# Designs tried in a protein design chat: VHH binders against RING finger and SPRY domain-containing protein 1 (RSPRY1). Part 19

Target 1, 184 residues: RING finger and SPRY domain-containing protein 1 (RSPRY1), of Homo sapiens (Human) (q96dx4r300to483)
Amino acid sequence: LFLKEGRQLTYEKVNLSSIRAMLNSNDVSEYLKISPHGLEARCDASSFESVRCTFCVDAGVWYYEVTVVTSGVMQIGWATRDSKFLNHEGYGIGDDEYSCAYDGCRQLIWYNARSKPHIHPCWKEGDTVGFLLDLNEKQMIFFLNGNQLPPEKQVFSSTVSGFFAAASFMSYQQCEFNFGAKPF
Below, E stands for the ipSAE of ESMFold2; O stands for the ipSAE of OpenDDE; V2 stands for 0.75 times the mean of E and O plus 0.25 times the DockQ between their complexes.

## First folded at step 11 (VHH; framework vhh_8emy_2)

Design r4 (from o3 with D53W; at its last look DockQ between E and O 0.45; V2 from the best seeds 0.00; counts 0 for: pae O 3.3 > 2, unsure alone 64.6 < 65, grease 25.2 > 24.2)
Fold by ESMFold2, look of step 11:
Structure r4 (fold): chain B 184 residues (1-184), chain A 123 residues (1-123)
Amino acid sequence: as target 1 above (184 residues)
Amino acid sequence: QVQLQESGGGLVQPGSSLRLSCAASGFTFSSYTMHWVRQAPGKGPEWVSSISWSGDSTNYAPSVKGRFSISRDNPSKTLYLQMNSLRPEDSAVYYCARVEYDTYGPSWAFDYRGQGTQVTVSS
């Protein structure tokens, strides 16, 4: 996969070494636990807990990966700032017109609080899930261990702002993010 | 009308086995990923296991992996959960569930249609 913007982002991060791509402890729902290094999240609450990352992307082609630590219900993808975390109501990433999420446990793509099936098998512990955002072609592409799904485009009809990597977690679920510090 | 009817629960001793069944009707069973979810008194719902529509892939909560086995029989429209080495912590009402496609609602929620089946593991 071609990550021209990711290479430039890596260069720019070196120039601004005080700013690192990670999960944003200031943009997270009430009960989600985030690791000290900001790359791992876990929910131990009964509510549906969500987080956005620290960087907003508004141009180019961007890619990140997630390692599945537990194989249960998580919804991982992209969200604008306008997406709202409604943890006690059970609304997370993919539950409004400002976000779109991949669900590897239930074999679903979520957009606008509606689901559709996808053809990937159920994800397993240790799987690598890829998340591509192409702002030139206005599409999102999800990968499971390198296998691509058809592009998702509906979220772009309602958005006027940039996107953040984002995720929502059911009880006892955990995953680890790679925003480019490790090779893909 | 969509129906999911759970059965096979009971009162058993620790270390016992039970097999839960879920009879499905009113929808195309073979088109849906199916799930088991359990709820113990005073706790929220806990996802237990899922099985793909073809039966080719499965996953399990860490608390039950290695002890429980999910399966399905698409011709008879039946979902199963084989529960081995039962522990007191497995005591709960067990529900089979799906997520109805293209239906507005909080994504955290599963589509429950049955009364569930009580599993009680005592002593």
Scores: ipSAE 0.794, ipTM 0.903, lowest interface PAE 0.9, mean pLDDT 88
Fold by OpenDDE, look of step 11:
Structure r4 (fold): chain B 184 residues (1-184), chain A 123 residues (1-123)
Amino acid sequence: as target 1 above (184 residues)
Amino acid sequence: QVQLQESGGGLVQPGSSLRLSCAASGFTFSSYTMHWVRQAPGKGPEWVSSISWSGDSTNYAPSVKGRFSISRDNPSKTLYLQMNSLRPEDSAVYYCARVEYDTYGPSWAFDYRGQGTQVTVSS
């Protein structure tokens, strides 16, 4: 990955274990396509498709990044097993109390089907979005090209552990995930 | 009360241009990211474009990127969509929209939108 100007190095703040997560082809909505190496997802359907990764975070501080391939509507963040991915009903990450998502297209944070604006500009192709989960401090922090937002804490009123990296995609949207395979 | 009113639609030939306008009232327009969405007959709504509250950032659906341009004038509370190189598949009712929460359903929706303006691209 290339570093954009102004990007901060955040990996020193996170648990960089030898565990390598990938998108879970067994925990994915019906029409979402996942790459063979499990690090890229693309939606070719008109429905809102979702996926969780293979690794469950129960403690500590974890971080992953996403490279924006297309700049349309996606909701990317963290979700527990209790989150419902109903692609034909429009449910995605951030649409229930057990998930929280960053939306760089609409410039929103999603939690429990409610949105609030964030101060980041709309994401563009090639941008890097960072996702920090701190279970010690009970907070989620989102980054765009290294610029961080205020922490999100709402989701922890409903759940305090058992989070997966997760994403929901509108039609023809695509992104690449980095769970530590490449340097952050 | 929140009001959005679209205008500028019409019947045009492929390759032509149109400029849509949306007049907003009943809320602090300059505080909201605004969107254009469209809906063709028999199809669900499709997100087209978004512009940040200040106008300093814009996004486009892949299907319209490079052809459409979104802009806004906060003092007059007006949203614009310049549509160039129009194609038959661009035919739809176009809505300006605001989002605060997910309304759910078979197709994603916006909490506020206008009555829409019809755009028809045909030879």
Scores: ipSAE 0.030, ipTM 0.468, lowest interface PAE 3.3, mean pLDDT 87
ESMFold2 (binder alone), look of step 11: mean pLDDT 80; pTM 0.808

Design r5 (from o3 with T103Y; at its last look DockQ between E and O 0.11; V2 from the best seeds 0.00; counts 0 for: pae O 3.1 > 2, placed apart)
Fold by OpenDDE, look of step 11:
Structure r5 (fold): chain B 184 residues (1-184), chain A 123 residues (1-123)
Amino acid sequence: as target 1 above (184 residues)
Amino acid sequence: QVQLQESGGGLVQPGSSLRLSCAASGFTFSSYTMHWVRQAPGKGPEWVSSISDSGDSTNYAPSVKGRFSISRDNPSKTLYLQMNSLRPEDSAVYYCARVEYDYYGPSWAFDYRGQGTQVTVSS
């Protein structure tokens, strides 16, 4: 439950007590497969498939982690209910003004359909990606194996609350989510 | 209309170098992050490198890091890829690509790319 060295915030600053989130099988693109326990997703389709979790963040500081199972293109981060996931049109998290995503394959941050490079190396299988949402400071912080990026703040010009953990997957990509069930 | 045209590919021996160029037109080149991607026969497309709009940030796939160098000249609207220490596994068609929107499909999440230039590394 401790954040790795280099992270901006310690775990005691993150609200994890009420998190019993899982991937929402009722808020998922048509062809994305979700594990029975709701913590793993895999895309077997040729479309860009997306999913949001079951827990909506309206206040405070929240954190979750993803384990990279495959190292292909995925866009993982935060999205509101207003985000549009159009799998056949290539829309995913980060492709509108109501979401922001980390892409460790192409080493990009996505917001409002625009991308910018980040300084993290490409993610590898087994890597851990961290996602911090601070609604008090209006910032999102992404981590790779405990190394943090500069905060992302652009999304808060469009929305300041109502965020879900969310992810979009290219074909044959897979990752596992940790919403607090396991120590970070 | 957006146009991208790659050049500089060819047949070379392992260990050699090539420099690819991409001529861009039809859009404000200096406002976009640009990418190189490649596709080998029988394989899916592979992201190779990216460079920020200003050129201040560059990223590389692990398979090419330390060997390839991406650069750009915004006044001439040209993207470059210096490829050193080439290996047979680098053989592919190389495309320069622009990402305006996260398109997914046959173009592999890039909305615009050129016709490509063939790079073949063989002894």
Scores: ipSAE 0.028, ipTM 0.440, lowest interface PAE 3.1, mean pLDDT 87
Fold by ESMFold2, look of step 11:
Structure r5 (fold): chain B 184 residues (1-184), chain A 123 residues (1-123)
Amino acid sequence: as target 1 above (184 residues)
Amino acid sequence: QVQLQESGGGLVQPGSSLRLSCAASGFTFSSYTMHWVRQAPGKGPEWVSSISDSGDSTNYAPSVKGRFSISRDNPSKTLYLQMNSLRPEDSAVYYCARVEYDYYGPSWAFDYRGQGTQVTVSS
């Protein structure tokens, strides 16, 4: 299937860069804590904390997964270098024209600081959330435990490449990223 | 017009219990996931707990799990939060919240909150 093919291609791409793909401690808001291995993040502040990963997606099909450690408000998806975080004002990933995010607590997709509902149930601790970026078809696809939402295309009106995996965290929220070091 | 009205807060000592209520009107309460959110003046919101439309699925923030219990009564359009073993860190204004559709603005915000109810646990 196209999804399986896309996931396989993304896995092979990540595997070529797997040691390098992690959360970027040099591209993070002030108060986000990142684990020593660079794959877990946790907010311990009252602000809305954000991070991008180290790998820039400029071509092809990319896929990563997140394990939900806490089931509260997080916004996880894709952002370019032009996306700006305003942690004390409550703006994170999905809150400008350069990013798009999935929110599994409130059942929303965020783009350009606008929300719309999605049909997935609220995520639970232990759930696996998938994030596909297809630069050939110019679409982003979100998955909850393998169940796909309709493609998102809105961000491609503002930018066409140069995306990073990215996330924003409300107080005390935590998740773990898998960029391909573990099988999907 | 969507309305949410919180009540049941107060000033208590550490280790005390309180039960918060939220009266809902202006929407089909039984069709929505509901949330409790807390916020101190000048600080960002902190998600506390969620409950599914039917009430059969609940989620809790790590800081309150095991101490707080969310529930709902769909016939009376009321959301509840039972708060046990209260700590000074639980002091905040507590709001009930619905998922905001067609919202524009800072994404950490929850719209359609009432006045909230103040919970103050002495230090």
Scores: ipSAE 0.683, ipTM 0.849, lowest interface PAE 1.2, mean pLDDT 85
ESMFold2 (binder alone), look of step 11: mean pLDDT 81; pTM 0.828

Design r6 (from o3 with A109E; at its last look DockQ between E and O 0.32; V2 from the best seeds 0.00; counts 0 for: pae O 7.9 > 2)
Fold by ESMFold2, look of step 11:
Structure r6 (fold): chain B 184 residues (1-184), chain A 123 residues (1-123)
Amino acid sequence: as target 1 above (184 residues)
Amino acid sequence: QVQLQESGGGLVQPGSSLRLSCAASGFTFSSYTMHWVRQAPGKGPEWVSSISDSGDSTNYAPSVKGRFSISRDNPSKTLYLQMNSLRPEDSAVYYCARVEYDTYGPSWEFDYRGQGTQVTVSS
């Protein structure tokens, strides 16, 4: 089977020696817990906690996956540095013009604090969610267990590059990121 | 207009059971995923459980899994939450919720929720 060309990592040759792709403990809201390996996050607070990853995507096509550890409210997707974390006000990733997020609990896509429905079922523990950023076609594509949604383009009206993988977590929600160290 | 009305809360001892109900009106109940959300004083909302439109798929927060059971009766437009083995940390106002599209505001909020029903698990 030919599967490699269906997905493209941010780097054709993953360069782990200069930057480890992980959640950025220095680019995170106040109360989010990040695992020592930098690939899991859990909210232990009653606020809506957010994080960006360490790597900025400026060109090409990039893809990462998340394993759903808990099936509650999380908003996972892409954000630029201009996206702001307003954790005590309940604003997170997808709640400004600089970010777009997939919500598998409520079956929504979030952009600019405005939601729209998607056709995926509610995610379940153990599900794999995919996040594709195509800077050539200026689109974001979300997958649930390999099932693709229509492309999202709204965020590109405000910005065209400089995106980070990013997520926001309701109380006690948790997921695990795969930026390419494990096969997709 | 959309209306949701929760009931069945109360003051109970640890280890007790309660069954919450949510009466829905003003929309096609059987077409929507429904949620239970709880909120303690001074805290943000906490998702508890979800159930698909048909009732065939359910999800639970880790803190309640194995103790709580969500169900629905589409003909009577009623959502339920059976809460067993209640603990003091389950004390909160419980809301049933439906999501609305095309609104603005903090995304942690559920647009359509009722007035809530208080659950207090004492000592």
Scores: ipSAE 0.711, ipTM 0.865, lowest interface PAE 1.3, mean pLDDT 86
Fold by OpenDDE, look of step 11:
Structure r6 (fold): chain B 184 residues (1-184), chain A 123 residues (1-123)
Amino acid sequence: as target 1 above (184 residues)
Amino acid sequence: QVQLQESGGGLVQPGSSLRLSCAASGFTFSSYTMHWVRQAPGKGPEWVSSISDSGDSTNYAPSVKGRFSISRDNPSKTLYLQMNSLRPEDSAVYYCARVEYDTYGPSWEFDYRGQGTQVTVSS
């Protein structure tokens, strides 16, 4: 992983016990390709493809990281079971009130089909994006190479538990997930 | 009022280069991430490249990465796109765009964009 100076060690504050999540091949859009080990996703289709992981967060503080393989449009974050993945209609993570996503390409945060800019630079290949979900404080925090954004709290007005790590991919985008299999 | 005006397009042969410009006015140019997008006949709009407000970071679509280079001059409020090693599939109308809000996924809606400049790559 590429780490910039000043990277925060967020994993020290999160509960990673018993988490061996992977991308859920049974909860994935039609054309998204998932690696055999379940930790990498690639979109070879022209549709907006999405996937949720296998682990549902109902309490506590959880963290995972993504390595940017391609630097195009992806929306990565958290989504509940109520989030709708409509790949042909362009619906993905952050498109409804039950999900929130970080977009490092367009430098946006997505929630309920609304976007707002964040202060992170555009992500690059090799960058690490961190995703912290704190159900105690009802906040989501996004990191780029350890640099923290202000917490996102809007999603908790509609739901307070039952979140999955989730991602949506535009064409020819790819990223690798780390749910604790490797040191953060 | 916000205005964006693209220029620099034309008809060129494969392998050639073009440099597009976008003149911005009516807003604080240096405060916005700027984008280039393109649209070919019969196809939807395609995001090409973006550059941060300060110009410190850039991003590119996989289809143009390594061939195109985005840059900006904030004092003159000008956005640039250097296009090298042009291919027929690069043929499109190219727009510079400012984005405050965007649509999800492959649907690209921009707050403001210019009239566009036509780029045609043909032998």
Scores: ipSAE 0.017, ipTM 0.275, lowest interface PAE 7.9, mean pLDDT 86
ESMFold2 (binder alone), look of step 11: mean pLDDT 80; pTM 0.808

## First folded at step 12 (VHH; framework vhh_8emy_2)

Design t1 (from r4 with Y104R; at its last look DockQ between E and O 0.02; V2 from the best seeds 0.00; counts 0 for: pae O 9.1 > 2, placed apart)
Fold by OpenDDE, look of step 12:
Structure t1 (fold): chain B 184 residues (1-184), chain A 123 residues (1-123)
Amino acid sequence: as target 1 above (184 residues)
Amino acid sequence: QVQLQESGGGLVQPGSSLRLSCAASGFTFSSYTMHWVRQAPGKGPEWVSSISWSGDSTNYAPSVKGRFSISRDNPSKTLYLQMNSLRPEDSAVYYCARVEYDTRGPSWAFDYRGQGTQVTVSS
C-alpha cells in the first residue's frame, strides 16, 4: 500500500461519476490482467501490453487519474480506435499518430513513436498522474501530483475526437485508474 | 479469508529433486500472478519464481533458472514448484506468495503468503 502525497488539482473537477468508465477487458492485449472492478491493470508478460477504457470521448473536457503502483516503464495517456496494439513488436500508446502518452519512468512524452523529454521528475510508487483531454482547445495536459506540463497538441493534427484513456505496460508494471469513481 | 498453504518440503541430498505445492483458497486464484519466495537463515527473503495468472508467462531468479520450474492449476487453485538439481544453497523456507504489485527489484510487497515449507539440502 502506498500513501498518496499531497497534491493540488489545477483543473476544475469534472463529474465523471455517471460515465463509470473502466478498463475494457475486451479491448486489451493478450497478457494484460485487468482487475475485476476494471480499474487496475498489471502486466504479467515480457511483452508490451496495452489497454483502452470503455468510454470514448468525442467532445468536451475529460479528466482521469492514475495511481502509480510500480515505477517502471508505462506509457499512459490517450488513444483512438485507430491506435494499434502490437504488443509483440513493442508498440504501445504513443507509438502511433493516433495516440499520445506520458512516461514517468523515462520522463518522456510519446507521440507517433517519437519521444521528447518533460520536466517532471521520475514518478514514484504512490504518485498520481493526471490526464486532461480538452477537445475544445485540442490539447492534452499531463499532471504529476498536481504539477502541470505544457499542453500537448501534436496528436490533434491526426485526429480530433474519439479518444480513449489508454495505457501500455512493460513487464510487471501496474497502475490503478480513477475515472471518477473516487474523488479527484 | 485468503489462505495459502505450502507443502512438499523436506530433507534431501544434493542433486535430488523436490516438488512443492501451494493450495490457495479464499480468493480468485486464476486472477493473480503467483510467486515463490524463499528465506534462508540469516538472509533476507529472495524471490525465486513467478507465474502469470494464465500460466502463459514464467520467470525465474538467475540462481534457480534452468533447475526450477513453476506451474499452476487454476481449476484446483494449486501452485507448484518443481525443484531439480538441488544444491545446499537452496536450503530455505519456501513461501507461496501473492503480491499486491510486482517490482523489478528484490523487494516484494506481499499481501498474502503461507506459513512456508522447509527445504533442506544436505549431504
Scores: ipSAE 0.008, ipTM 0.249, lowest interface PAE 9.1, mean pLDDT 86
Fold by ESMFold2, look of step 12:
Structure t1 (fold): chain B 184 residues (1-184), chain A 123 residues (1-123)
Amino acid sequence: as target 1 above (184 residues)
Amino acid sequence: QVQLQESGGGLVQPGSSLRLSCAASGFTFSSYTMHWVRQAPGKGPEWVSSISWSGDSTNYAPSVKGRFSISRDNPSKTLYLQMNSLRPEDSAVYYCARVEYDTRGPSWAFDYRGQGTQVTVSS
């Protein structure tokens, strides 16, 4: 039920507008490489590089997935425009009160620059990570290969809408986003 | 007080093996995912490998996958890195690290406690 509403909104709204759901090359830190089709990102710099997607979520239930291409340190989740990337200072998504991130390499959930452990195993190349944003219930849910974690709610004490899919990458890390063009 | 003490580095020829050890104390070792991070002169830190708190899952940087093996022994509070088929580009100071829970700081940073152990691979 979550996927159905998010998928419907994502697909039909994007098809009628000039903007497709993809990583936003105009909302990205200095050194992150984004593929020509806008769905893959890779960092080859020593700084912590970040990006938001093109589509802002203000209502409903939304879901996207990421394929782990490299199994190293990446932080993937949701961020508003108020979340600021400070790539040379080591701040990415999950490092302020306007973003929350899943870290499958280090087994952490990041919010407000603080970490807590999660129960998923360390992610591996080829794993599918799911990201659900429920603006009706004010919760974020992370999945690893379909297995969900308890909901995350802390970010909603600071903001209640205006979220973008977002990610931050250490050196040599890469993943591929699926905003709904492929079946989940 | 949290302590992490790395050992086992040295000067070796290309193709050699080394086994690094990290002795941990001052925290519940079995509650933490543990990591190896390396730093070569003039470069930023590079994540090398991670192992879950139970030891059941592991990750490796693409540059070391298939050559390095991370392991842990929770009863003895020890983390290991077996490094095979060493190359000159593996030369660095190697640190074992954790990420301290519920502590504010840039998420890019690891929690280092030791001096590291120098690995030098030269022909």
Scores: ipSAE 0.761, ipTM 0.891, lowest interface PAE 1.1, mean pLDDT 88
ESMFold2 (binder alone), look of step 12: mean pLDDT 80; pTM 0.803

Design t2 (from r4 with Y104H; at its last look DockQ between E and O 0.06; V2 from the best seeds 0.00; counts 0 for: pae O 9.0 > 2, placed apart)
Fold by OpenDDE, look of step 12:
Structure t2 (fold): chain B 184 residues (1-184), chain A 123 residues (1-123)
Amino acid sequence: as target 1 above (184 residues)
Amino acid sequence: QVQLQESGGGLVQPGSSLRLSCAASGFTFSSYTMHWVRQAPGKGPEWVSSISWSGDSTNYAPSVKGRFSISRDNPSKTLYLQMNSLRPEDSAVYYCARVEYDTHGPSWAFDYRGQGTQVTVSS
């Protein structure tokens, strides 16, 4: 899958217009603030705060985007219900075997508390990060401004379904989510 | 190029006040959480205070809470630290810092800091 310049995406197997996902205010760390429309998150605490969206992916191919508002440490990607949200212990998305996260600040991919570098430059304010979950091929693909990374497949050794879009935020970080409300 | 320049340090008596400034350039200041850290002779760096990009949220080390106040002016790209009721143990080089990432540990890893400004509290 290659993204065109301008990020106009067409997926054959995904009806994104039917996706009414938003950040789940009922599945969020204590000090993470979610916007009224449920598409923006901001951490106002010193703790590492996390959130999952309202939509569970059990099959098919799914895609969402995040706009980087601040360029600090965030771990954004996919997590299951089994993922640990232990903000006081510093657990975030990608810190267990049931989640995988893209970190554009430190230029890392996180899985099971292990990190590996990726070739994307550090994200900047205004950048768009793309998140593709393909349960058919058992792969996750991360994009920065349309540039894709090699697929991540490690998480599928632990789980093959039940993924939520999810993110963890270092203190005073903010990003905006697009689950299909706006054209990609 | 990212630049941070601290100023306002000096020699003062215990109980006095001092205001530090940090001039930032070379990056979108208003998009970053900023920090003050200090290092005393023979000691490791100590986190002092942080302020969110908008200035809406602030944090302080227990050792300075109630005495120090962090603020920022995003239009002028300036960070401030108002230090009241200064104590001899506050003596250190104070640095303005931009934090790149948290190692999920107890300490911050900063990617940029200034040259620092010396604060000495002595009778």
Scores: ipSAE 0.008, ipTM 0.273, lowest interface PAE 9.0, mean pLDDT 86
Fold by ESMFold2, look of step 12:
Structure t2 (fold): chain B 184 residues (1-184), chain A 123 residues (1-123)
Amino acid sequence: as target 1 above (184 residues)
Amino acid sequence: QVQLQESGGGLVQPGSSLRLSCAASGFTFSSYTMHWVRQAPGKGPEWVSSISWSGDSTNYAPSVKGRFSISRDNPSKTLYLQMNSLRPEDSAVYYCARVEYDTHGPSWAFDYRGQGTQVTVSS
């Protein structure tokens, strides 16, 4: 099933009521802890631990949010199945050509293991981070408490569909995902 | 050549305060978000605190929030960490760090250029 809720600068809720959207305990690096309801993750290891969600996005415009539980280093965004999270080598989301990530602690956007600065302030506990994937316009848009960054398009040179929500966590970091079960 | 030089560590008793300094050179200091990262023997690095390039935003690891204060002085190219109410679990080598823009490498890593400064809280 395929849903389109909005485009351009109009942001709409993504309806996932018929989809079991959660973090995928079968698509997770070795040391990441996932909550029983599948919407929270926490790293207690020294390696860079990663996870994808259960839902693959192939078409349309999709949006999810994350609540910052701890304000440290996390990289959150979109990755295909071709992303290889090499946790013992320190590679997570945004460290290959098949993924792109927002880093609200270090004020960076990550793509292909390269970083660039963004203009959002450092995130704080309780902040809401938004993640829009537009497969029609081939762009990804990141939001902090409703404030939009310029679109990111570089990942679409390497892949055009098949994205999952994904995140990577440094030691002691935690966040909670909202794939649409709660109002945005 | 990028250089970061940490100082201000030492051996102190629980409840003490220390002020760490980091002298930066070889890059445009005011263009980078700066970080303190600590590492205890046999452990991986632990992020402690970050400050935006302008100094307008700061954040802290939960274990140090309310006790540590990060600051920077861009004219003197210096980063600081005020560490109050020190505990034995704060014992580590403390590094100041940045993440170099547009340079290929594992995103987990920070740029460490100095030897760090040892903080030991005991007795």
Scores: ipSAE 0.632, ipTM 0.845, lowest interface PAE 1.6, mean pLDDT 85
ESMFold2 (binder alone), look of step 12: mean pLDDT 80; pTM 0.805

